# VH-VL binders against o27280: the designs that were tried, part 166

Target 1, 266 residues: o27280
Amino acid sequence: MDSMNVPEVLEIKRIVEESESVKTFIFSWDFRREVRPGQFVMVWDFRDEKPMSVSLIDPVRSEIGISIRRVGEFTDRVHGLSEGDLLGIRGPYGRGFELMGRDILLVGGGIGMAPLAALADEATARGMRVDALVAARTADELLFLDRLEAAGVNISTCTDDGSCGFKGFAHERLLTLEENHDMAAVCGPEPMMFQVMRILDERDVPAQLSLERYMKCAVGICGQCCLDDTGFRVCAEGPVFWSQELSRVREFGRYRRDPAGRRVPW
Below, E stands for the ipSAE of ESMFold2; O stands for the ipSAE of OpenDDE; V2 stands for 0.75 times the mean of E and O plus 0.25 times the DockQ between their complexes.

## First folded at step 7 (VH-VL)

Design k9 (framework fv_marstacimab; at its last look DockQ between E and O 0.95; V2 from the best seeds 0.63)
Fold by ESMFold2, look of step 8:
Structure k9 (fold): chain C 266 residues (1-266), chain A 118 residues (1-118), chain B 112 residues (1-112)
Amino acid sequence: as target 1 above (266 residues)
Amino acid sequence: EVQLLESGGGLVQPGGSLRLSCAASGFTFRSYGMSWVRQAPGKGLEWVSAISGSGGRTYYADSVKGRFTISRDNSKNTLYLQMNSLRAEDTAVYYCARTSWYGSFDYWGQGTMVTVSS
Amino acid sequence: QSVLTQPPSVSGAPGQRVTISCTGSSSNIGAGYDVHWYQQLPGTAPKLLIYGNTNRPSGVPDRFSGSKSGTSASLAITGLQAEDEADYYCQSYDSSLSGSKVFGGGTKLTVL
């Protein structure tokens, strides 16, 4: 655990440009440090440190991949790096997804597809049938479609503006698709996840949802990632939660907290 | 590779009963919803009934509600349609069809003929 | 009357393009439910031709294409061949009928 708190400096082995705003950075990885879909790492650029989801877990090639959306100063600097450049990685942290049954539904919005792409690879390797609803605001933001198709995943798309697939929100598209899954995994904008969770609960589909919160320590000590009402720490008890656990959380889908811990609307 | 084989059709008098079976192979049966679709001689396709992969939800066209019961045995990879109180207008070829995640009928059997006459 | 409306017949000469319409309403196609198309050759079971409005299953030639706009869908067939002579059905889902799957009335395509 204490060895996980010290960043390891790793070379960027490969960079995959997933979209204009999203790149996947691939590193060699010693899998004696176990990594599971849904866990995250802290990425250090020698000035600042941010949590990022693992999107590729490949023990055969001894590689992990971390998908990063350019949204600010830190991610702008990381997007400016090239193969051979260095990043610090500490982790992995958190609880990953648990697979059950034979038939899994993935519902991902935007960059939220990153941890679900890793899960899709594990699920297909186990011989599960994987159906994925991939959502974004616009077609150019739909992620991992070719990778998911190559893995044998059945894909439905939706975009807010209708530029690709169903025009509308993920929960609206979900209602138009057949219900036949043993479990679901959901990751994306929290308002989307709340609406999707409601539908899955009505259908009696066990669901796991991956939350994002502000983090400092990543090991559960500082309390910065705590959820209202339960005291759950996203970095320790999450980031992946069962829908039953989230039904007890007042803030889920209704508001978020800024870096100072203040309640703000979504 | 995917195969659906209907059986159990035949001649039956009005008011009688008949049970259709559909043997499935070449795919994981419990992972798919299934439907019965019928076609009266010289007429178009009419959806009759559907069942979820688990068997937990069933659906019926108004014309057959209360008379037909769809069921499945996932341990035997078999779909059933129990047809009671049969009427002449139930005369048709009955197709077994697999329902995709998208709601299409992606595979069909060759059908079994049900004739209801005195 | 059928929930999804198709013309009873269409015809075209070999090599030509034809379209078959499927007109629905706000409770089916207009509510966002997909349209699927089936070909039924004489004396055979139906076969899936187009699913999810525009997608072709493996083995269906690219001269068959689907589209959807508003409350209507269309099947287009280019480069007509004699073996395309068949009945064609559209299919969707209608929320007003308690979760009913619905077919159009069918269209007989005649290749002249």
Scores: ipSAE 0.623, ipTM 0.809, lowest interface PAE 1.4, mean pLDDT 89
Fold by OpenDDE, look of step 8:
Structure k9 (fold): chain C 266 residues (1-266), chain A 118 residues (1-118), chain B 112 residues (1-112)
Amino acid sequence: as target 1 above (266 residues)
Amino acid sequence: EVQLLESGGGLVQPGGSLRLSCAASGFTFRSYGMSWVRQAPGKGLEWVSAISGSGGRTYYADSVKGRFTISRDNSKNTLYLQMNSLRAEDTAVYYCARTSWYGSFDYWGQGTMVTVSS
Amino acid sequence: QSVLTQPPSVSGAPGQRVTISCTGSSSNIGAGYDVHWYQQLPGTAPKLLIYGNTNRPSGVPDRFSGSKSGTSASLAITGLQAEDEADYYCQSYDSSLSGSKVFGGGTKLTVL
């Protein structure tokens, strides 16, 4: 086992409150260990371990950020931590996003904006034009707007309740926007991603989508995150997939497997 | 600074042809869709045609469909409008405009006058 | 005759507030497509004034504001100035016209 599979105990340098339910935890990072947008890390609170996307990659400050949504017991404990407290970080793992072309469309929903925010930073640093459709249930749940704006990203927002931007879902808003992109990166609720992918396919826009599945080992051994029929392991072959790859995945947008391996519809 | 400069306008007989050009500068040309918008003397604005950044997709108003062809040369940062079978009602100032992601026209040229008359 | 309907003219005194309406239908504004506004000074090309219903491009004063509700949009100008005398056009997208961009008929604003 290489050093990458051993959790490193890191001190929380800063905590950024992104929303009522989302916090970004900042850590010092040795960038000899390369990390890419779209990759994830396993976060260990010395009781349990969960996969989390990297939302900030800052080689200048030698920092990374991990955005965590409060959704259960583990994240509840983590959200109770303070600056100076310790967490175990293992990784990074998985396949990250690939940047192509000059113009990129980002479509994100909720916490799905986390890896996309990191991607936006890289894309803008490369001189790409970045347009971002940011979706959430309510205005209060929209993430990283100021950060994206500061990076020079053109932002369109949509909310389920219409409290900010377009009233409706991301795929509905997307239909009202122009089509001039070389590629797209998508991350959010799977039903959203499914609909967005369909639209992008119709527009002949190459798309990468980041999937979320139950992950246990993060190293492609346990098979808990294996996708039906294809044998794709989200932790190894993903979590970022091209739309062509996902077209072969029957369960995409339809169901997922729970920790017990049972099919759970979206 | 974004600049759009139209050329090619002039006087033409009904049934004749004319080719307009729009030279673009100050931005990454291929990254933006472009449009032609015209304005008849003393009248309002009318969208004529649009083309995607890559040039792979073109759109036309019903009033010009089958007669006008929009194209672009991204290596020359130039937008074109080939106008065939011109009619008197095509008389207008033709503006070149850049299309934003939001669908607005965020930059305009000064326009070139096309007069169709016997 | 225009897909989007605007009043042909509006007027106001300096310092007053004026509003220009843009009425569409279920196939354009009502379908959720954004409304944009343009200012055209006499003898000049149009200039983008408002995009995405409410957003101002750089250089546009905050006394210009846009709103959208249902099948209609509105441009509001507060603190009217002599230099605001111009034609104003709303613009959107209509799905029923083979994917056409559509303009309002234009409104001539006179500053008294």
Scores: ipSAE 0.434, ipTM 0.796, lowest interface PAE 1.0, mean pLDDT 94
Fold by ESMFold2-Fast, scan of step 7:
Structure k9 (fold): chain C 266 residues (1-266), chain A 118 residues (1-118), chain B 112 residues (1-112)
Amino acid sequence: as target 1 above (266 residues)
Amino acid sequence: EVQLLESGGGLVQPGGSLRLSCAASGFTFRSYGMSWVRQAPGKGLEWVSAISGSGGRTYYADSVKGRFTISRDNSKNTLYLQMNSLRAEDTAVYYCARTSWYGSFDYWGQGTMVTVSS
Amino acid sequence: QSVLTQPPSVSGAPGQRVTISCTGSSSNIGAGYDVHWYQQLPGTAPKLLIYGNTNRPSGVPDRFSGSKSGTSASLAITGLQAEDEADYYCQSYDSSLSGSKVFGGGTKLTVL
C-alpha cells in the first residue's frame, strides 16, 4: 500500500492497562490496509520508532490495538501518554500466522501473548476450538486472560513462582495437558519457545513461532534479523516461522550473536 | 448437546472376546481424546484405555495391556474397545467418556454391562 | 505405589459443610497434575463436578468447590442437601504409570 511506508499520525482513542508494565493503545484503523495476527507495526513517538506486534484487530469497530511493555526510555515515554495524544504508525509488516485445521493451541509467555490474543480472536471467529496456555514469571504478568475468556478460549495458566495456576514453566505444563490439536502458535521468550517446540514436534503438531526480538529493522535491511543456518531475515521472511524451519537453525533456543558476531548464551 | 451411547455389552465366557462401541454426537468428535472407564459391581472407577483425537496414540492400564485394543472411526463418530482373553475380574459397567484438554472426563455415556461368567 | 487415597465415607447434616480429601504423591498431584472431581448418584453414570483443581462446569452449583495443596486436593460441599448423597471420586494423572489416568477409591457421602 502507498501509505504503508510513511507513518500516519493517529490519535490514541483508548488505553487499556493490561498490567503494571503493559498497556494496549487502541487506534481507529482503515482496513483497506489489511492487518493479520502476527504482523507488526512501527510505532513513532516523534523521536524514535520501535516495532510492536498488533494485539487487537477489530474490523467491526474499525480499530487496531498495540500492546507495549515498559522496558526502556522509548516505552517509558509512550506509557506516559494519554487518550487524545498522537503516535505515528507505519505498517503492517511481516508475515502473520496461518490458521490450519479445526483445533489450535496457543502458547504464550509474557508480552508474547499480545500477537496470540489477536490470533485467538480470528480463530474463534472462524469457529475453531482454541486452547491457550498462558505463561508468565508471576500472576501479575499474566496477560489477556479476561479477553481470552470473553472470546470463548479454554485457558490454562502457569507461573514460574506458582502464584497462579501450574507452578513451573510452559513446557512443563504442556506435558500435563492433552494433545489434540491440528496446529500450534507460540510466542514468548526464545528458551520457552524452543522447549515447547520440541514437545509439539514429538506430538506431530505443526507449530508456528514468532521471533519478535529480531524485528529491530523495518523490512529486514539489517544483518541482526538474519538467522545463522538458513539466512532468513526475520522482518522480511518472518517474524512467524514454522517449527520445521526453526528445527535446523542452530542458534534457536541456544545462543544469540552480539554486535561483534560472537555467540552469547541465553 | 453432547451425547455418548455405549453398546455391545453382554454375557461372555472366560477366555472369550467382546467388542464395545460408543456412538458420539453433538460435538466435533475428531477434536477430542476419548477414554474407557470401568466400574465393577459395588466397586470404584478404574481407567482402562485412552485414544488421541486422530487415533495416532493409544494408552492402556496395565491390567488390560495386551488384551484390549482401543480404536476410533472419526468418519462414523464412533469409539471402540476390542476386549480379548476376558477374565472374571473384567466384569464391570464400561463407560465411554470424552477427555477434556485438562485431562478430565467431561461427558460420560450411560454405561454398558459386561459380565464374564460361565 | 502411586495411587490416590480418599476416605471411604464421610457424613454431615443438612445445611452443614463437608470436605472430602484426595491424597496423592510426588508422581501425580505433587508433580503438578490437575485434580478433577466426579459425583455418582446410585444407578447413574458419573458426572463431572470440578475440573482443573478449582473450576466448575456449567450447571454445577457454587456450593461445590475444589482446592489443591502440595500432594493433596480437597472437595468442599457447603449447604448439604439430601440430593448430595452420592459417591465422590477424585481423578488425576500419574507419570510413574507410563501416563496413566488414576482415580481415588471413592468416598460415600451420607446426609444424615
Scores: ipSAE 0.687, ipTM 0.834, lowest interface PAE 1.1, mean pLDDT 88
ESMFold2 (binder alone), look of step 8: mean pLDDT 93; pTM 0.948

Design mm1 (framework fv_marstacimab)
Fold by ESMFold2-Fast, scan of step 7:
Structure mm1 (fold): chain C 266 residues (1-266), chain A 118 residues (1-118), chain B 112 residues (1-112)
Amino acid sequence: as target 1 above (266 residues)
Amino acid sequence: EVQLLESGGGLVQPGGSLRLSCAASGFTFRSYAMSWVRQAPGKGLEWVSAISGRGGSTYYADSVKGRFTISRDNSKNTLYLQMNSLRAEDTAVYYCAKGHYWSYFDYWGQGTMVTVSS
Amino acid sequence: QSVLTQPPSVSGAPGQRVTISCTGSSSNIGAGYDVHWYQQLPGTAPKLLIYGNTNRPSGVPDRFSGSKSGTSASLAITGLQAEDEADYYCQSYDSSLSGSKVFGGGTKLTVL
């Protein structure tokens, strides 16, 4: 396949400041290269390369968006860029979300709302009813609320500190919601996703979960993104997995791996 | 590794009943939706019924609603299809299939033949 | 009978390329629901070939590929081998049919 594994140097067309720590970088995109919600791209700043989920897919405007949280040296450098500056993009990579049924529940925590925002756009375009539970530590860390509202999504919020919506965690808010959905999509911190998955499993709601963990290799040759027990590689076989697939993974929601491959508790 | 083994098929007169069973092994049975898919001799595949992992939700093709009942016993790793008021057009190989209600079938049993003949 | 239409048969010689179409409507493929493909060798149960329009399960050769556009999907088989002789079925979900999964009518591939 031509061009997917070679970085294309693209101009930053627009930057949207989603919060103090999150920006969405928007690029013109040639949709002869299909991209689906849940897939990721490798972002290259001409010094370092990191995987980032696609958060906007807009064939009408011929644009994609990539939302990046400021957490380290690479993301600090990228956040320092301006409209008109250049970044290398290659991809897309990974397995995207599947959509089925007439209604979908989205459950997103923090930056995990980024791939779910793209999914919300696709689901609403298909005529699905979309309910979103948006979770964060505080009100100013809730992401994409205006965009979801503009798309016609029914939004519930929760914050750990109670500064917006339900006071508590995503799974605690879910326990107060009795509505069943044909499917769900979940993305956020692994402990949140694990707890949400268990509730959805009890309700017989099939769920897809996106594992946006750090990866060193975007072309499917990566031991660092390997899951325990199943041997699943996030960059090759994910990042999107069905909840039943994740039920076999001993480490899901319990521990993660550091750069040396060692188990580290959440 | 994953195995699905159907049983209970046979010859029955129109208006009769049969119960099919599917013994599952090699995976956590209660964690997966299960389906029945049938194929009449020389014809294509037709989805018949599905049941959620815990058995809380069941789904049926219009052609079998009110006559067939899908169920499961997760303690025995077994899926069932109770077929009542059988018609000649129900004659088919019945496959047990592992799959999410809303997606695809990753594993299939070898099938069991049901013949409804007068 | 089927809400997804496939040609009843296709044929090709060893080493050639064939494509099998799966034509749907606005209530299934056109509504954006994914298409999956199954291979059924003579006398055997169906086997998953392609899921989610384009993805191959482990063990499926890369000579099998799937694509989707508008209300239709296609399965492409390159480098035809005698062992590819089988029936091929597409599957999707139809929102107009009480939660039913739907299969195409099937296509018999003959390797000449």
Scores: ipSAE 0.008, ipTM 0.466, lowest interface PAE 9.7, mean pLDDT 83

Design mm10 (framework fv_marstacimab)
Fold by ESMFold2-Fast, scan of step 7:
Structure mm10 (fold): chain C 266 residues (1-266), chain A 118 residues (1-118), chain B 112 residues (1-112)
Amino acid sequence: as target 1 above (266 residues)
Amino acid sequence: EVQLLESGGGLVQPGGSLRLSCAASGFTFSDYAMSWVRQAPGKGLEWVSAISGSGGKTYYADSVKGRFTISRDNSKNTLYLQMNSLRAEDTAVYYCAKGHYWSYFDYWGQGTMVTVSS
Amino acid sequence: QSVLTQPPSVSGAPGQRVTISCTGSSSNIGAGYDVHWYQQLPGTAPKLLIYGNTNRPSGVPDRFSGSKSGTSASLAITGLQAEDEADYYCQSYDSSLSGSKVFGGGTKLTVL
């Protein structure tokens, strides 16, 4: 009866090669199942299942897109697929982004731009002014710049190596940008998100941050959602959290846990 | 009707510089990645460089890295290739080609000949 | 040497079928990257013939077809005609070359 917990086998309609390491897989979607930016789906290759953020939401074409970075065995196999091949999709799951005000800042690092690209489409459709700070290690890892520009987004870039835009980290670039936004949305590596959050908190800009490692909390894998004694309990639903919630978590941006539960610095 | 028109080719001495241009029409230039592809006399096709629609990302074949610079002026619908430190092996017809970063080239210009000789 | 391997030449008589192979590796075709094919008539610029392994652009006759399996792709031409005499190039993407687009060495088709 509740079909969201059973994978639906969908045909890959189109594949967009975003970079050497990132592909966007596009599927026909029945929009009776509402999808919002910041939500994720479970992608099943008939062997393993992994959470992936939705990067394209197109009700006019009745399509969704899922952007996948090649980082291991599962994603290597999925990258080997072609148009016409099948994947199991279930969802959507998790807390999506909420839009408020007239002006929004997006701060994305690497593949973290994927959910933010979908959010940019929604924000611009609502008539919001959208500024995006797109960060990566190198120029060829900057994602979705053409989509953002076509949508009318004001884009700033930074790369660690200086190959495109500001030479440096996202938080260093953010210090040179306008302070006046009604809200922000942030997605990328936790150390980047932590530094960005601190600056936005000092500017009184409410921010939502998307944490990939907490996507499984939304589907009931409780152990991965438990932070520390001062953090969120297993009942908290991710992956999107407000900065006010995350500022009280000692673990966020400072360390993670290995399979044995031991603290490992970022 | 999509049209790509290359210019700027010619004879140049080894170690010299040359700038190629490609004038584009018939499509929204800023929405598409553009590439340069070359072909040495009697040889096959070799991809040289690519640039995103916004100009924010550039890519180069290892054989030209540090010597060639791809750029674009979206207000003028023009693609450029600045070629420095030219070598005899850079002798080729240079084609302007329209295509996304990781996709195919749906339209090609007629090419412009670059000859690097004594 | 080319990253994608094509036979240097192939020949056929009018009305016959010819097949041109494009052999890659695990870093390109074997990694799932699409294969595209271009036709270059003598003295002209290349023209897109097949994209995305199997798709034909508008105006390309259905006697041209593409296929892909494992680390290889093939272009098939049926009902061979004199005007098909040209060079044919496959193209893909290679992840090991820092995001480079790669071409095969080209195949010269002679119509006997």
Scores: ipSAE 0.000, ipTM 0.384, lowest interface PAE 18.3, mean pLDDT 82

Design mm11 (framework fv_marstacimab)
Fold by ESMFold2-Fast, scan of step 7:
Structure mm11 (fold): chain C 266 residues (1-266), chain A 118 residues (1-118), chain B 112 residues (1-112)
Amino acid sequence: as target 1 above (266 residues)
Amino acid sequence: EVQLLESGGGLVQPGGSLRLSCAASGFTFRSYAMSWVRQAPGKGLEWVSAISGSGGKTYYADSVKGRFTISRDNSKNTLYLQMNSLRAEDTAVYYCAKGHYWSYFDYWGQGTMVTVSS
Amino acid sequence: QSVLTQPPSVSGAPGQRVTISCTGSSSNIGAGYDVHWYQQLPGTAPKLLIYDNTNRPSGVPDRFSGSKSGTSASLAITGLQAEDEADYYCQSYDSSLSGSKVFGGGTKLTVL
């Protein structure tokens, strides 16, 4: 049976090395299970499963891509796989980004560019003008610049150390950009997203922000996915939220959850 | 340097109207939310209204909803507060302040006095 | 009543430490919204003193510090000086009031 809640075992068709620490794994996909930018899947290596954002959606080639940063034991094992090896995929889960208007601003930090790269492809295919602010700690951690350029995206970069583009943080770079857009989409570390959201709200730009949270359960009932004040479950009600929804959440930008689900300050 | 200068205050009878203005300089006015905050003589601060940078979103305290209208002219770097159906309880110094609806006010004007006679 | 509760007055002698409390509820400070503090000298407009619970704007001496715990926040002033005599207001955001900024009732600090 083809069910979103049953893992489907898929062959790794192609692997793209995005950086020293990030790889995109590409699979054939049956688009009877529709996938939208901003959604995630559970990746199962037959020992453990972890949520990963979808970074490529290509209905013409019948492919999806999942970008994975090497940060621990699970991701180290997955990075050790080769084309032809198998992974289990459940999903997609969560609500995706909504597109409106003619102009969109993307603001991505590090691996947060992964879901935004998929969104950029859809926005450009719809004929929207796309501006992207791509932020990272160093030049080597800037992701998807070639894909964005190939799609016709107008790119600005910033790095904390000044190794590429503006020297500084994403919100500092955003303050030097005086354009208003019909909407924005933001994904990256929560402190970055909080500062960016504040500026976009002041500019009257409706923003959608994508939250990544630790979770073990993919069926949408896991309490570790819950935001403090609103009771939102990231896997069922997110991961994409409008900025006004997040402005009411005491946890956003202030606290995170450790692997055991305990609140920890940023 | 950021500067905010209020004008338009004065004496008005109950049921009357006044329009306050705030001239802003020293920052990209169209990119920042603005607010009005008032202070009755000898009393504390009360937030009155806020407007987004583009003017597309407006917010009002329950005490002024339906009577006051906040607006802005970004081509003139000016914030406005149209006050209708004024009551004695609206008597206050009205401050123009630079700040978002869920953040702080980093700059304040000097204030303009509105007196609604009984 | 004000949504955020402050003592109406506090006093201290030069060189002493004073603390001004700001007590909220589950819809504002208890909901995790940040607390900001303003100083209003007699006859002047308020000035930002502390933002986002603990941060000082440029030009504010480190004698002024903010803290937050649970449903309340505090402003501490050490090495009290005559020029600190002013009204102090806390401010936060209240989710139950349609996105309203909310102020405390204010605290008059008298330097003896």
Scores: ipSAE 0.007, ipTM 0.421, lowest interface PAE 13.9, mean pLDDT 82

Design mm12 (framework fv_marstacimab)
Fold by ESMFold2-Fast, scan of step 7:
Structure mm12 (fold): chain C 266 residues (1-266), chain A 118 residues (1-118), chain B 112 residues (1-112)
Amino acid sequence: as target 1 above (266 residues)
Amino acid sequence: EVQLLESGGGLVQPGGSLRLSCAASGFTFRSYAMSWVRQAPGKGLEWVSAISGSGGKTYYADSVKGRFTISRDNSKNTLYLQMNSLRAEDTAVYYCAKGHYWSYFDYWGQGTMVTVSS
Amino acid sequence: QSVLTQPPSVSGAPGQRVTISCTGSSSNIGADYDVHWYQQLPGTAPKLLIYGNTNRPSGVPDRFSGSKSGTSASLAITGLQAEDEADYYCQSYDSSLSGSKVFGGGTKLTVL
């Protein structure tokens, strides 16, 4: 029952306004369909469908949440919906995050904090120490701070304009933070993720990165394979990849290692 | 082409010591975590120890903690396992494996036999 | 004893399909840790066969596939060949064991 390849029409139970441009849509969910932090669902408004990361996983209340940023026609229509309205949801899809060790660093940029918020909930529930670096262009674009605080997460912020926390980019802030973590999870704009990955590689912190563009591959819309510079094809279900795996994948020269073993920019 | 070559195994009496070496080639050694995995005769695989690429972090199975020390020399592309206070139950083929303590092993050496007996 | 349970042996005839199970608990597979599979041919070192539950390294035939559900994972082998006679090991991570890797006890596949 409840095939993940067939959209289920679900009623919007609750809407949480996370910011001026971001809302979390909460649905009742049957947890016979397992959902993991880092996975996504296809959201269907009966005209178009788009992949959206799961940002809340609450088996106690039997709810999932999907956080959506308003960036185009589809998301504008979805943002116009009210509690009680219907959306088609199918999934979950993709590879979720793994939690290892006793402490984890989360580095999120903008809407990239959405899947990391779900991960933070699970990590704290398992008794892990969670440090989160929450980055955005401005203070008003920092997401999930109240939720992370409620979960007992140690929060650091940075904004490009200095309106909250450290003034600068995520990777610049990361250089001022504690270096000792068993693992890290990173989600946000690719330039941010690349710079953060370089620092984590140098600190020998194993990292998982969520790459939104691989969400379509996981549902069979695109090939499930990535081609590296040796001609080796890696069939991997995204969107979450280990930094070790990304060293085998090149996209227009975005990720490579220099002779010292460091990842270098494009 | 990735290659891992173990050496240093042999026969040792209980309470003795041995040092295993693993010579690595075909990849940027300092960029990858390395592990030791053992297999007792006729038994399954057991993870023993791991070390981060820089050597800054080390991990041990409870059965060897305090007795074994993993180390690496990135200038020589060599991984080591110093085994002290050896016990009969440490008898196994010891494999050098490329991979983090938290993930999978993509390459394995041929193994070196350690026998702790008479 | 291992924390991941595999059947000690499985057998099939050439051309048949077999499956090898790997059963864990809430601290490993049930905690959403990935499962990886290794093939050990007689007298040789293990070789990575499946990583990340479902992914095949280059050079591994489509006949080998992995899956995961709940606290268990499975390796499926279709079109059995004599060359597939080997020991197969699952591997995951266990959060309760001070962050250690764990292996299944291994399954000996015999091609009749």
Scores: ipSAE 0.035, ipTM 0.562, lowest interface PAE 7.1, mean pLDDT 84

